# Designs tried in a protein design chat: VHH binders against Interferon-induced very large GTPase 1 (GVINP1). Part 1

Every score and structure here is a prediction.

Target 1, 242 residues: Interferon-induced very large GTPase 1 (GVINP1), of Homo sapiens (Human) (q7z2y8r1479to1720)
Amino acid sequence: DKRLFVLSILGLQSSGKSTVLNALFGLQFTVSAGKCTQGAYMQLLKVEETFTEELGFDFVLAVDTEGLRAPEHSNKSKDRDNELVTFVIGLANLTLINIFGENPSEMQDILQIVVQAFLRMKQVKIFPSCLFVHQNVGEATATDQTMDGRRRLEQKLDEMAAIAAEQEQCLDVTCFSDVIRFDVNTHVYYFAHLWDGNPPMAPPNPRYSHNVQQLKSRILMTATQESRGNIMKISDVKSRVQ
Structure headers, positions and changes below count from the first letter of each chain, unless a header shows other numbers; Kabat numbers aren't used for antibody chains.
F, E and O are the ipSAE of ESMFold2-Fast, ESMFold2 and OpenDDE, as the mean of both directions, binder to target and target to binder. V2 is 0.75 times the mean of E and O plus 0.25 times the DockQ between their complexes.
Where letters were taken out, [cut] stands.
Atom coordinates printed by the task and the answers are left out, and those that the model quotes come from them; centres of patches stay.

## First folded at step 4 (VHH)

Design d9a (from d9 with T104R; framework vhh_7d4b_2)
Fold by ESMFold2-Fast, scan of step 4:
Structure d9a (fold): chain B 242 residues (1-242), chain A 123 residues (1-123)
Amino acid sequence: as target 1 above (242 residues)
Amino acid sequence: QVQLVESGGGVVQPGRSLRLSCAASGSIFSTYAMGWYRQAPGKQRELVASISGSGGSTNYADSVKGRFTISRDNSKNTMYLQMNSLKPEDTAVYYCAAGEQWLRSDYYGMDYWGQGTQVTVSS
């Protein structure tokens, strides 16, 4: 039975997720992505056979989700999004949380959904890894701006964690690091704009390319560590996606 | 920033040997797989050989198995291709490439590419 490293991406409906996946996996992702359930698409990427023993897994399963909807009036819509997010996080060895632009309302929406899902996972003793990718940040390389961004994100994550903990009556949770192992200084990646001007057919700007390479290194490190403990078999995924 | 520069190409008679080198400037992560690709006129670029970041795993195209050997020296940020028993059909531009080792060593898995070096095998 073949071994899988499962990588998922979550984000609101406003783009950026497919750009990240395409940058990480090249055109392979867009050519053969398959729809598995409402809101989820999977792409199976084969690890070169001679490297599988060294890495400890045979395939990378990349899971993209259709953009999550902002909180709505309908309980049915919220229930579906929560179920999708819980499923995707529970399936993944590593989940990338995609934050797009600098809209405070959109940031709060995605963080609320994600923190709730991670808290639910904690209650059933599942501790998935996560990384935050903040795209289309105008001053991504400016130290002061990224430091302020990290502080703001940490404050919002802590606020969402406290609210979720109160709703679930979790006495041992007061901040996001109580929900999962998280360090805002090492688990958050700030990405510049993909293109610096026109045309879109040109290669990504150097800052974006550098950001992608740093993220790829982190993903590989996580995948190698996970292969020694919590690795999934391809038959397990087939059972879960029905 | 990483740049890859190939060297060692040239014109050689059938049955002879050449050694190609690929020097990386800048930092190459040890987790990066590296490989040699080649492209003959009118043909698609194809994988010749690949090597894992540690050098512990290698892969070769069937057409070059037993004749070519890929190796790397991470202390010098350099990768090599020893080409023995060269044949006319080995004539191509040879490209050095680097990418994440957890991806397939095909064209789309490579992040960095060299400019290429011409190898011509003819009498």
Scores: ipSAE 0.014, ipTM 0.286, lowest interface PAE 7.9, mean pLDDT 72

Design d9c (from d9 with W102F; framework vhh_7d4b_2)
Fold by ESMFold2-Fast, scan of step 4:
Structure d9c (fold): chain B 242 residues (1-242), chain A 123 residues (1-123)
Amino acid sequence: as target 1 above (242 residues)
Amino acid sequence: QVQLVESGGGVVQPGRSLRLSCAASGSIFSTYAMGWYRQAPGKQRELVASISGSGGSTNYADSVKGRFTISRDNSKNTMYLQMNSLKPEDTAVYYCAAGEQFLTSDYYGMDYWGQGTQVTVSS
């Protein structure tokens, strides 16, 4: 049976998460594509044969979710989002959490949903790998700006974790690091604006391509590490989606 | 606004060659990935060939490998499909498509499409 690495991506509706997925894998011929559950779409990508032994897997299963809705919407919408997040985190070897722009309310909405999901996973002893991707950030090359961004993200994550812990009566959780292993200095990627100005007058931003390659390298390294410790088969994934 | 206009289609006998052209009007950057799709009567639309924005990477459907060649001239905002050794099975409407390389929509499809050009291979 063939070995498989499962990558999921989460983000709010219209957050550009499909842009990240497309940029990571480029224009590829897919082996298979379709819906795996309500609100989730999967695409099976074949690893080039010359790399399969070195990487330790034969395929990448990319799972894209329908955009998550803000908590301000109906309870029914919120329950659906919780189901999607639970499903994709449970299925995935690595989950990408996509944040678009610098809107504080959108950041809080996505962080609330994913922190609650990770807390739920901790309670059933599942410890998923995750990376945060913050797109369309001004001055992504300025170290001080990204350091400030990382500190603010960590503060927000800790705040959301404390709130979720109170709601779930989890006395052993006081900050995000109590929920999942996370290092804000190495698990957060800041992406520059796609253009060096306003399209159509602006040329493509070379820094965006660099950010994509850096994230892609990290994902592949994570996948290689996971495949050596937790090898997955296509038949294993089929049983999980039943 | 990007508009794509195909040309070069026609009726040919088996074994002959045709060259399709896709001219882009409006603003288009070299970062646009482009491709040719085709749709035969009663069949789903399928990807035939694709080319990266720089022209450095190309992909082909197994059914056309060795017979078709995709290329582009970014100075003219034009993409080409050289079709050699045409077979009756190649009969279809051929569509030009484009998507920004950094925002490629290969997961959901291409961002821009032409109207299509008919290719008929008959004995």
Scores: ipSAE 0.000, ipTM 0.129, lowest interface PAE 15.6, mean pLDDT 69

Design d9d (from d9 with Q101I; framework vhh_7d4b_2)
Fold by ESMFold2-Fast, scan of step 4:
Structure d9d (fold): chain B 242 residues (1-242), chain A 123 residues (1-123)
Amino acid sequence: as target 1 above (242 residues)
Amino acid sequence: QVQLVESGGGVVQPGRSLRLSCAASGSIFSTYAMGWYRQAPGKQRELVASISGSGGSTNYADSVKGRFTISRDNSKNTMYLQMNSLKPEDTAVYYCAAGEIWLTSDYYGMDYWGQGTQVTVSS
């Protein structure tokens, strides 16, 4: 019947995640939007008829979240954020993890919550895809800067995975790639500084525009694989049995 | 990395025909969905016609169905709009656009835009 691809985005408050969503599909011009739970907003986007056969889905459900809060000593706020993140990741075919700037404390917060949620998904045998987007990076094309960034991110993810695995008594998890299929060289995108001008008609910064296009291509590739590859595999197994 | 250049615009009398061309340069043309948009003075830009990367799917605005035909030649990195039975209300600047649009038919999903070509239909 109607085929659906679910795309979610997570990030701390003021992390620029709404800017990425607006650049990908102009949220202010979507056909319908609704609040599905405390802190999450959904927009149902109809795929243009000319592309539904080629892409393999009819609708995109875009899930935007209220930014996650800065670290607090309150267990209540941590529980709320954990519930929201678990819900969003569990719902999505692909989740974008938006990191803004280079504040180590803020990066630690988002990575800890996200890794814990993915580990919970692994325990119930759900394996959603994810991509990391680092925004407001100095010179995004600087090789040494991005290589160092990737190394630090992988190290932090592995540390969070080890901690989460210990807390959940998961002896088969030692690094983040044990939790979810992840390659720091292909699943992390670095974005230049934001656009200047009158969006959406004024073009963004050329480097930022290029980064958006690369991410968009990756999202489409993932969406097409999820919509067609998984269905065919299920059909093949069913055919071999019967 | 990709540039689009429109050609074929001009002034024509009602009932006549024009053929617009959009030449793409730079990167992978055949993986991009493409479309023609138009903007009349004082109006917002609107989609006229779109075509998938393979050319297997096309879509048209209701106002141009049966009169306009969109096509592409991926070997030449060129997209065309054949406009027949032109009306004064078709007068606008026509823009070629390319991108991996799949969420809506609005122009915010397009990644690359041409500079536009003027089409004037006057009696």
Scores: ipSAE 0.005, ipTM 0.270, lowest interface PAE 10.0, mean pLDDT 69

Design d9e (from d9 with T104K S105G; framework vhh_7d4b_2)
Fold by ESMFold2-Fast, scan of step 4:
Structure d9e (fold): chain B 242 residues (1-242), chain A 123 residues (1-123)
Amino acid sequence: as target 1 above (242 residues)
Amino acid sequence: QVQLVESGGGVVQPGRSLRLSCAASGSIFSTYAMGWYRQAPGKQRELVASISGSGGSTNYADSVKGRFTISRDNSKNTMYLQMNSLKPEDTAVYYCAAGEQWLKGDYYGMDYWGQGTQVTVSS
């Protein structure tokens, strides 16, 4: 009967998902022995006992996925990735979509899969929350091109939503905000490069640290709000992953 | 939003004591883990002591065990380091750090850092 908040993370192979997870929770998913279901690894994180009543949940279930591969000509690989993404999004209270670097082709691939999954969830009246985390943007990009980046992301999401809606014959969907509650100004986080691996020697990049803190606050706020609604229990997860 | 300010540093003779304080400006969530780090000239920064958000767990570097005591007062958003039996080897800039820990886990990364306070132990 323990209550849990489910946080999932999606990204392409080599997208720096482990860097974000380590910054948020100080844990190593590569070392953790998780229960694997078709490329998903789970880590159960215990909430400090003093705060379980205040927050309304006992554990956070962090779900990391095997890095998604760039789509091949093979429909078989694409179908498997699509199944994994749909499962993970459907399980989560909040899904982090991790984008690394500036490759437009890789961004297109993950956004296509994710938008299609959210559209399918909408059809069965499941409305999960999502946040986008764009890592490894240069200082110039983060400072001067943040609005340009948000605009391009919104345009791509809207295009993917329109294409997916046409394929699924959903006449009421014309843009991404018709699929899921989304505000590009508040649901996207741009992260500058973190200083290389020596936190005890020197403070990390102040901008990166501040961005991580803002994301942590958002996750905690979302988790606390969800605890006042329908939050998942451990028994529910067991039935869904078996 | 959160700023950490260290105080209590100074120059002391070997064998004496100092008490460092770290005050968080504004507000800090009481789940934040806190710690003291130090860095001597030409050497890398090292963890000295850390304390969990609740104050129920503490960790110390082997070089300071039995001499230093970390504590916190969450009602004042302040963390302390009581340093007894100081040695010349303790001479360093001491930094206060804080990181969110409403989950039980590692203290490796810290989100917020103070500017540092100098501690000099010399005869």
Scores: ipSAE 0.013, ipTM 0.288, lowest interface PAE 7.3, mean pLDDT 72

Design d9m (from d9 with Q101R D106N; framework vhh_7d4b_2)
Fold by ESMFold2-Fast, scan of step 4:
Structure d9m (fold): chain B 242 residues (1-242), chain A 123 residues (1-123)
Amino acid sequence: as target 1 above (242 residues)
Amino acid sequence: QVQLVESGGGVVQPGRSLRLSCAASGSIFSTYAMGWYRQAPGKQRELVASISGSGGSTNYADSVKGRFTISRDNSKNTMYLQMNSLKPEDTAVYYCAAGERWLTSNYYGMDYWGQGTQVTVSS
């Protein structure tokens, strides 16, 4: 039985999330490909043999999710989103949370669902990692602008954590970093441009490519750390997704 | 951002040895996997050997196992290929490559390539 590192991505729109996965790993996700459960699509990627012993896993299971949206019909759509988010966060070693050109405060419902799911995982002593990827923001080289963005995201995550903790009677949780290991200065990435509309051989914006490489390095470091503590086997995934 | 420069190629007789060097410029050298590829006239480029960023993991093509040794010195930003017991079929242009390949054995995934150095094993 082979060892897996499970990487999931969540966000408001599926196309933006898939762009990030394609830029990171050259993946081509389609609606019909590798559906494992309602609203989730999987791609199994083989780790190069020279790295399997060093990293501690043989494959990466990349999980893309159907885009999360404000419900057209309340209750039903929100229940589906909540179930999907809880499932993929519970399955993943690392979850990428994709934010597309939005003020964090405008995404309150999505952040609430995500924070609640992480709190649920904490209650059963499962501690997946997360990274935030902010797409299509203004010129990302302006550190003052990204610092303000980080502060607002942290405030919103802390608000959602406090609300979720109150609902769950978790007196030891007052902010998001109490729910999961999180540092807004190192776990949030800002990207100025989208990688799309170009042939794969034509390099995208150099700054976007640089940001992608930085995120790749972070994912690799996280994967290596996770493989030492808690690794999943292919048979384990089949049991969870059936 | 990263430039790779090969050296050490030449003409040698069968059974002899050569050591190829690859000097990398750039602050990201130690975060990248590196490898040696070769291309013989009229043939496709193929992987010869690869090494992880830390040097803790190596991989070799079956045709060179036991004869070639790949190594790297991250403090000098250099990678080496020690080629022993050279055979005429080892004749090719040898390319140094660097990139993140932890998810694939596809050589097209390498981010940076050197210009190549000729190795000829004959007469």
Scores: ipSAE 0.014, ipTM 0.279, lowest interface PAE 7.5, mean pLDDT 72

Design e8a (from e8 with Q113D H114Y; framework vhh_8emy_2)
Fold by ESMFold2-Fast, scan of step 4:
Structure e8a (fold): chain B 242 residues (1-242), chain A 125 residues (1-125)
Amino acid sequence: as target 1 above (242 residues)
Amino acid sequence: QVQLQESGGGLVQPGSSLRLSCAASGFTFSTYAMHWVRQAPGKGPEWVSSISSSGGSTNYATSVKGRFSISRDNPSKTLYLQMNSLRPEDSAVYYCATDSWGYSGYDLPEYFDYRGQGTQVTVSS
């Protein structure tokens, strides 16, 4: 039976998550791809044979959402988003949370939904890893700027966790680290603009490629850690019927 | 230095066959998965086929499945693409590439690090 690592990707529409997906997996050795549920799409990718023993898994299942709708006053709209997010997080060994730019409103929307979903997952004893990807950040490699960004994200996550804990009556949760294993210094990645000017005439930003490689390395490290004891088998995803 | 050199392209009539080759040097060919990618004028690159490092597993785009066959010879460091029943829509520049986890640069030909110069395939009556 072959071993499977599940990677889920969340983000608002037009947040650049398709760019990240293609940069990570582009012309990957794809076995299959398709829609698995309303708003979620799966792509099965084969790990090169020489690396399967070292990594401890044979395939990667990438699950992408169509994007989350902007928050509405309607409870129905919020429930649909929460159901989708809960589903994809529940499938995943690792979840990527894609944030576009520095818009506080858009950041609050994603963080609220994600933190609530992780808190609910904690109650059913599912503890997936997560990584945050900030795209379209001005000077993503400026140390002071990214340090401030990480500090603000951590404060916002802690704030959302406290609010979610109150709503779910979880008195033992006071910050995001109480909900899921998270380190703002190693679980957050900042991506500059893909282009150093106006496309298509502008040259590609060399640091974007570097950041993609760093993110790939982090995903592989996380997958390798997961593979040591508790990794899904492909037969676990398929029906019992052969 | 990593080098990939494609060859075997040409002008053929619909229904014909062509065999493309890619000579690799500057890296340990036998430890990397290899890919064939094509690009027609005015279009982005399209993945065609992949082969595992050992040659034990192959995969094909739906548009070419059953018509194309990818293979490799690790001792000679050469990748092949046998193209049968060629159609006008197969006309493109064909590139070979290596990347164990896909490719970096996101559909940008200039960031397709291990690709060669390409070989032109033109299918017309």
Scores: ipSAE 0.000, ipTM 0.120, lowest interface PAE 15.8, mean pLDDT 67

Design e8c (from e8 with S100L; framework vhh_8emy_2)
Fold by ESMFold2-Fast, scan of step 4:
Structure e8c (fold): chain B 242 residues (1-242), chain A 125 residues (1-125)
Amino acid sequence: as target 1 above (242 residues)
Amino acid sequence: QVQLQESGGGLVQPGSSLRLSCAASGFTFSTYAMHWVRQAPGKGPEWVSSISSSGGSTNYATSVKGRFSISRDNPSKTLYLQMNSLRPEDSAVYYCATDLWGYSGYDLPEYFQHRGQGTQVTVSS
């Protein structure tokens, strides 16, 4: 009878996704944690009871992945990554896709897996929500730089959507926004370096704090919108009237 | 239900001191970071100071560093802001705030949730 908001985070190994997850949830109480499948770890966080009505859920289930790093010559590892990504996206109310730096090859690989998973879900009428987080952007506040980054990401997502659609013979899909509700201007967040220098003497980067708060606000909005509809119950039985 | 109640504001002359208080109820105060935020007429909100759940870590905006001191008393569920050497530019409504997700965002007050009604501080020449 308890309501559950499921937040997943995906990313390549060494992408800094654990840093983002800790920044979002560092002060929340963990009531249970464990491995749910090979390469995925779950942490159940209890929402303070006085806030549950406002937020619309009682618990947050945070799902973190081990990191996706497919060996160059292994089809079996890529199939494993596809299964893990499909499972994690399918479980979540919202999935964060964490990208680190600018490596076209690695970015293309993760985006291909993610787009294929979303297309498979669209075919069975499951429409997951996602947000993209691009970390380690040297000047995240520079409008021209982030605009160029958004353009490149959109182009890659559209390319991957076209390839997946061709493979599945889906003629109604020509770009990524045909697969899921996506706007590159509102669903992509750019994170600066965490520190202005090298710890321990370096202060936290104010630009990074700004990025985290924008993302956190978006997550809250998504969770609130989900709860106004039908959010998942952690119990198999609905809460009974007292 | 969650409640934050600020008090201690008033009209003072430049160079004076004031101590603001925030009484918290309806949640487990000792497990959340707390913040002071201010808003002057016609201006957006400005972050002033933050304190960790234990009180072991504090941060201050550059405009108030060295003049203001944030503290908390977890047993009484009260947050404090000691304001020294007040200047006319410190005139604002001061709000107590917390962050439900447990990350404070020390310099972005517009993202804080559950701020109280505020207490008016006026520093006049």
Scores: ipSAE 0.000, ipTM 0.174, lowest interface PAE 13.3, mean pLDDT 68

Design e8d (from e8 with S100I Y103R; framework vhh_8emy_2)
Fold by ESMFold2-Fast, scan of step 4:
Structure e8d (fold): chain B 242 residues (1-242), chain A 125 residues (1-125)
Amino acid sequence: as target 1 above (242 residues)
Amino acid sequence: QVQLQESGGGLVQPGSSLRLSCAASGFTFSTYAMHWVRQAPGKGPEWVSSISSSGGSTNYATSVKGRFSISRDNPSKTLYLQMNSLRPEDSAVYYCATDIWGRSGYDLPEYFQHRGQGTQVTVSS
């Protein structure tokens, strides 16, 4: 049985999830044909043989949701998204939560679903890691805006955690860090616009490339640390996926 | 510069108690989750316990649940592990760790790498 690192990515429709995934995984990984299970699209990425011992795993399973819909109309839409998000987070060693734009207020619905899923995981003693990825952050505002953005995201996550805890009667949960291991200063990544100007004539943005490399390094370090502490096997994921 | 300094280990008999401390400096202690990790000779690192930045949430490995208690004092920047009913299997070097050690780049750090030497706990008669 081969060693597996499971990476999940969540986001609303049109959040640029495919752009992030394509930027993270280059020619160093061989991509197998994907499959869709319970609304999640899964691709198995084989680590080149020369890197398997250094990284401590043989495969990365990339799990992407069908675009989550804003729950504009009904509780039934929210229930489906809750089930899908819970399933995807439950599979993952690491979950990327993809936010498009600089302010998480438009993301309130997805943050609520994500926080509820993590709270459910905590109740069954599952503590997955998560990272937040903000796309299309203005480069000129990077220093001040990322600090303010982190603070606003943390406040919104804490608000959602308090609401979820009240609904689930969890008296010991008052903020998001009480739900999972989370540090807003190190678990949130900001990506500038991919292009300097408007595609297709714009040159690639050097800051975007740098941010991708930082995120990729963080993901690989998490995978390597997971492998040294615990090894996930393909059979483990298969049993969780039916 | 992140620094973590463990203390409180020693040689004790089975059934004894020990309290480990970790003094933190070089970062804003109150904003980071903290962890205890142990490593016995010939074994990989084993996660023991975690505590949220506020101290409101704690988690334990099944092997220590009910016997160990993690706590923190944010004003003094200190993390604690109260170990009760110690067993020979608890013998290990104990390290405290924090999420701030996540680094980008080609150099991959060791799993829950500590910046100091840890504190040795030996449970033997």
Scores: ipSAE 0.000, ipTM 0.129, lowest interface PAE 16.4, mean pLDDT 67

Design e8e (from e8 with Y103T Q113R; framework vhh_8emy_2)
Fold by ESMFold2-Fast, scan of step 4:
Structure e8e (fold): chain B 242 residues (1-242), chain A 125 residues (1-125)
Amino acid sequence: as target 1 above (242 residues)
Amino acid sequence: QVQLQESGGGLVQPGSSLRLSCAASGFTFSTYAMHWVRQAPGKGPEWVSSISSSGGSTNYATSVKGRFSISRDNPSKTLYLQMNSLRPEDSAVYYCATDSWGTSGYDLPEYFRHRGQGTQVTVSS
């Protein structure tokens, strides 16, 4: 049985998470790919033999959702989205939460679902790692812009955590940092436009490439740490996928 | 140990063609995406082209699209870049690259775990 690192990506249907996934795992070798459940797509990537001992795992399983449904949909649609998100977060060693652009309503929708899922995971003593990725940000490289963005995100996360905690009767939770170990200064990445012009015809933006490298470095660091703790085997994933 | 060896560079006149090769060893070449990146004197590295492990998917930088063609021969573990209608601005050291961590992207060569020694292309009259 081989060791597996599971990376999950969550976002709304128009979140641009396919752009992030492509930049990290685009034209990469795959052992297998396909739909795991309705709404989730899995891609299994083989780690080269020379790096398996350094990283502590043999394969990376990338799990992408087709996007979360709009808030306007029925209660049954919300239940399905909650089930999908809970499944994807519970499966993952690291979850990327993708936000495309700076639409406040879009941000609130995804944060509500994600915070609720992490709170549920806390109750069963599962503590996955997470990273936030903001794409299509006009002034992503400006220090003032990223500081403002981090403050707004922290405020929204704390607000959603308080609401979720009250609904789930978790009296020990008052802010997002009570739910998981999270630092808005180190766990949030801002991406400028991937291309200088209209994709896919434009050349890659050098600043976007730099941000992708920083995110890849964080993913690698997290993967290396997780391989010394709670790394999964491929057989474990098969039993959970069902 | 992963090894990549580029060849085929040289001095040519504008409008000429060159074919670059990259011989790979030390890893399972047929299972990894491969990339060409270049660096001109005094400039940062620039991604040029990428090809999937099977060769079924290719991508090109806008600056070379329509002039360059990337291909691979998995049995011989060789990557190619056919460069047509060369321009002075194509002058650079060209590097073959792969990420042994199992990821591909439009990243700069410095972020790839494995890259070759490079081959110099000079387009000048």
Scores: ipSAE 0.000, ipTM 0.158, lowest interface PAE 15.0, mean pLDDT 67

Design e8f (from e8 with T28R; framework vhh_8emy_2)
Fold by ESMFold2-Fast, scan of step 4:
Structure e8f (fold): chain B 242 residues (1-242), chain A 125 residues (1-125)
Amino acid sequence: as target 1 above (242 residues)
Amino acid sequence: QVQLQESGGGLVQPGSSLRLSCAASGFRFSTYAMHWVRQAPGKGPEWVSSISSSGGSTNYATSVKGRFSISRDNPSKTLYLQMNSLRPEDSAVYYCATDSWGYSGYDLPEYFQHRGQGTQVTVSS
């Protein structure tokens, strides 16, 4: 049975996902692709044999939500997003949470659902890993804005964790790091541009490449820790997807 | 198959306004970020604006910020670009584009994976 690393991607948009995945794992080939449920798209990617021993897995199952709808005052929309997020987080070894721009209301909505899902997983002693990927296409300023973004994200995560803990009656949770192991300095990645200058004719952006390498290193560390006996086999995925 | 069809371009005087539309089909429009890109004769493509899948977040190139406004109507699967205070340097073919899920390769930016046929905007001076 081959070793499988399950990578889930959540976000209000699908921008950047295929390019990031290709850059993270080198030359991969899609073995199969399709929808597994409403709003979720799965791709099985074969890791090149030269990398399988180094990475500790043979395949990557990439699960994309195709984008989440902002929760309107519609219970049906909120329930659908809650179900989908809980499903993909529960399936994954690592979840990438994709944030686009700086809209506080959209950020709050997705963070609330995500934090609630992680808290539920914690209650059943499942400790998935997560990384936040912040994409600001066309925004070239500035380290100051990135620092403010990190502080704001941490504050919102802590706020959402406190609310979720109160709703779930978890008195031992006061901040997001009580829900899962999280450090805003090492678990958040910013992608400003794919290319320096005007795409597609511009050379690759060195900062984008650096951020991809940092994200790749974190994914590899997570996969290596999972290979201590927690990594999924292909047969294990069938029991979770069904 | 993803289909994008732009419309609304034309010949206008400097200082005029135009609204471009992009009709989308073949994919779940409401789940994808959308982009406007333009290309002037003899120049490379220039990213103009982006909008999140819900429409709650927008971003603009410095050259158009404060003059252009991107919006979308998910029920009708239509993307819009409201262009105000048009300048001769805004003359270009305008394309809408979306990201694709899957293997796109390093040689093609995601903004251009599923761009439409384009609509010509000419600002005469």
Scores: ipSAE 0.000, ipTM 0.151, lowest interface PAE 16.6, mean pLDDT 67

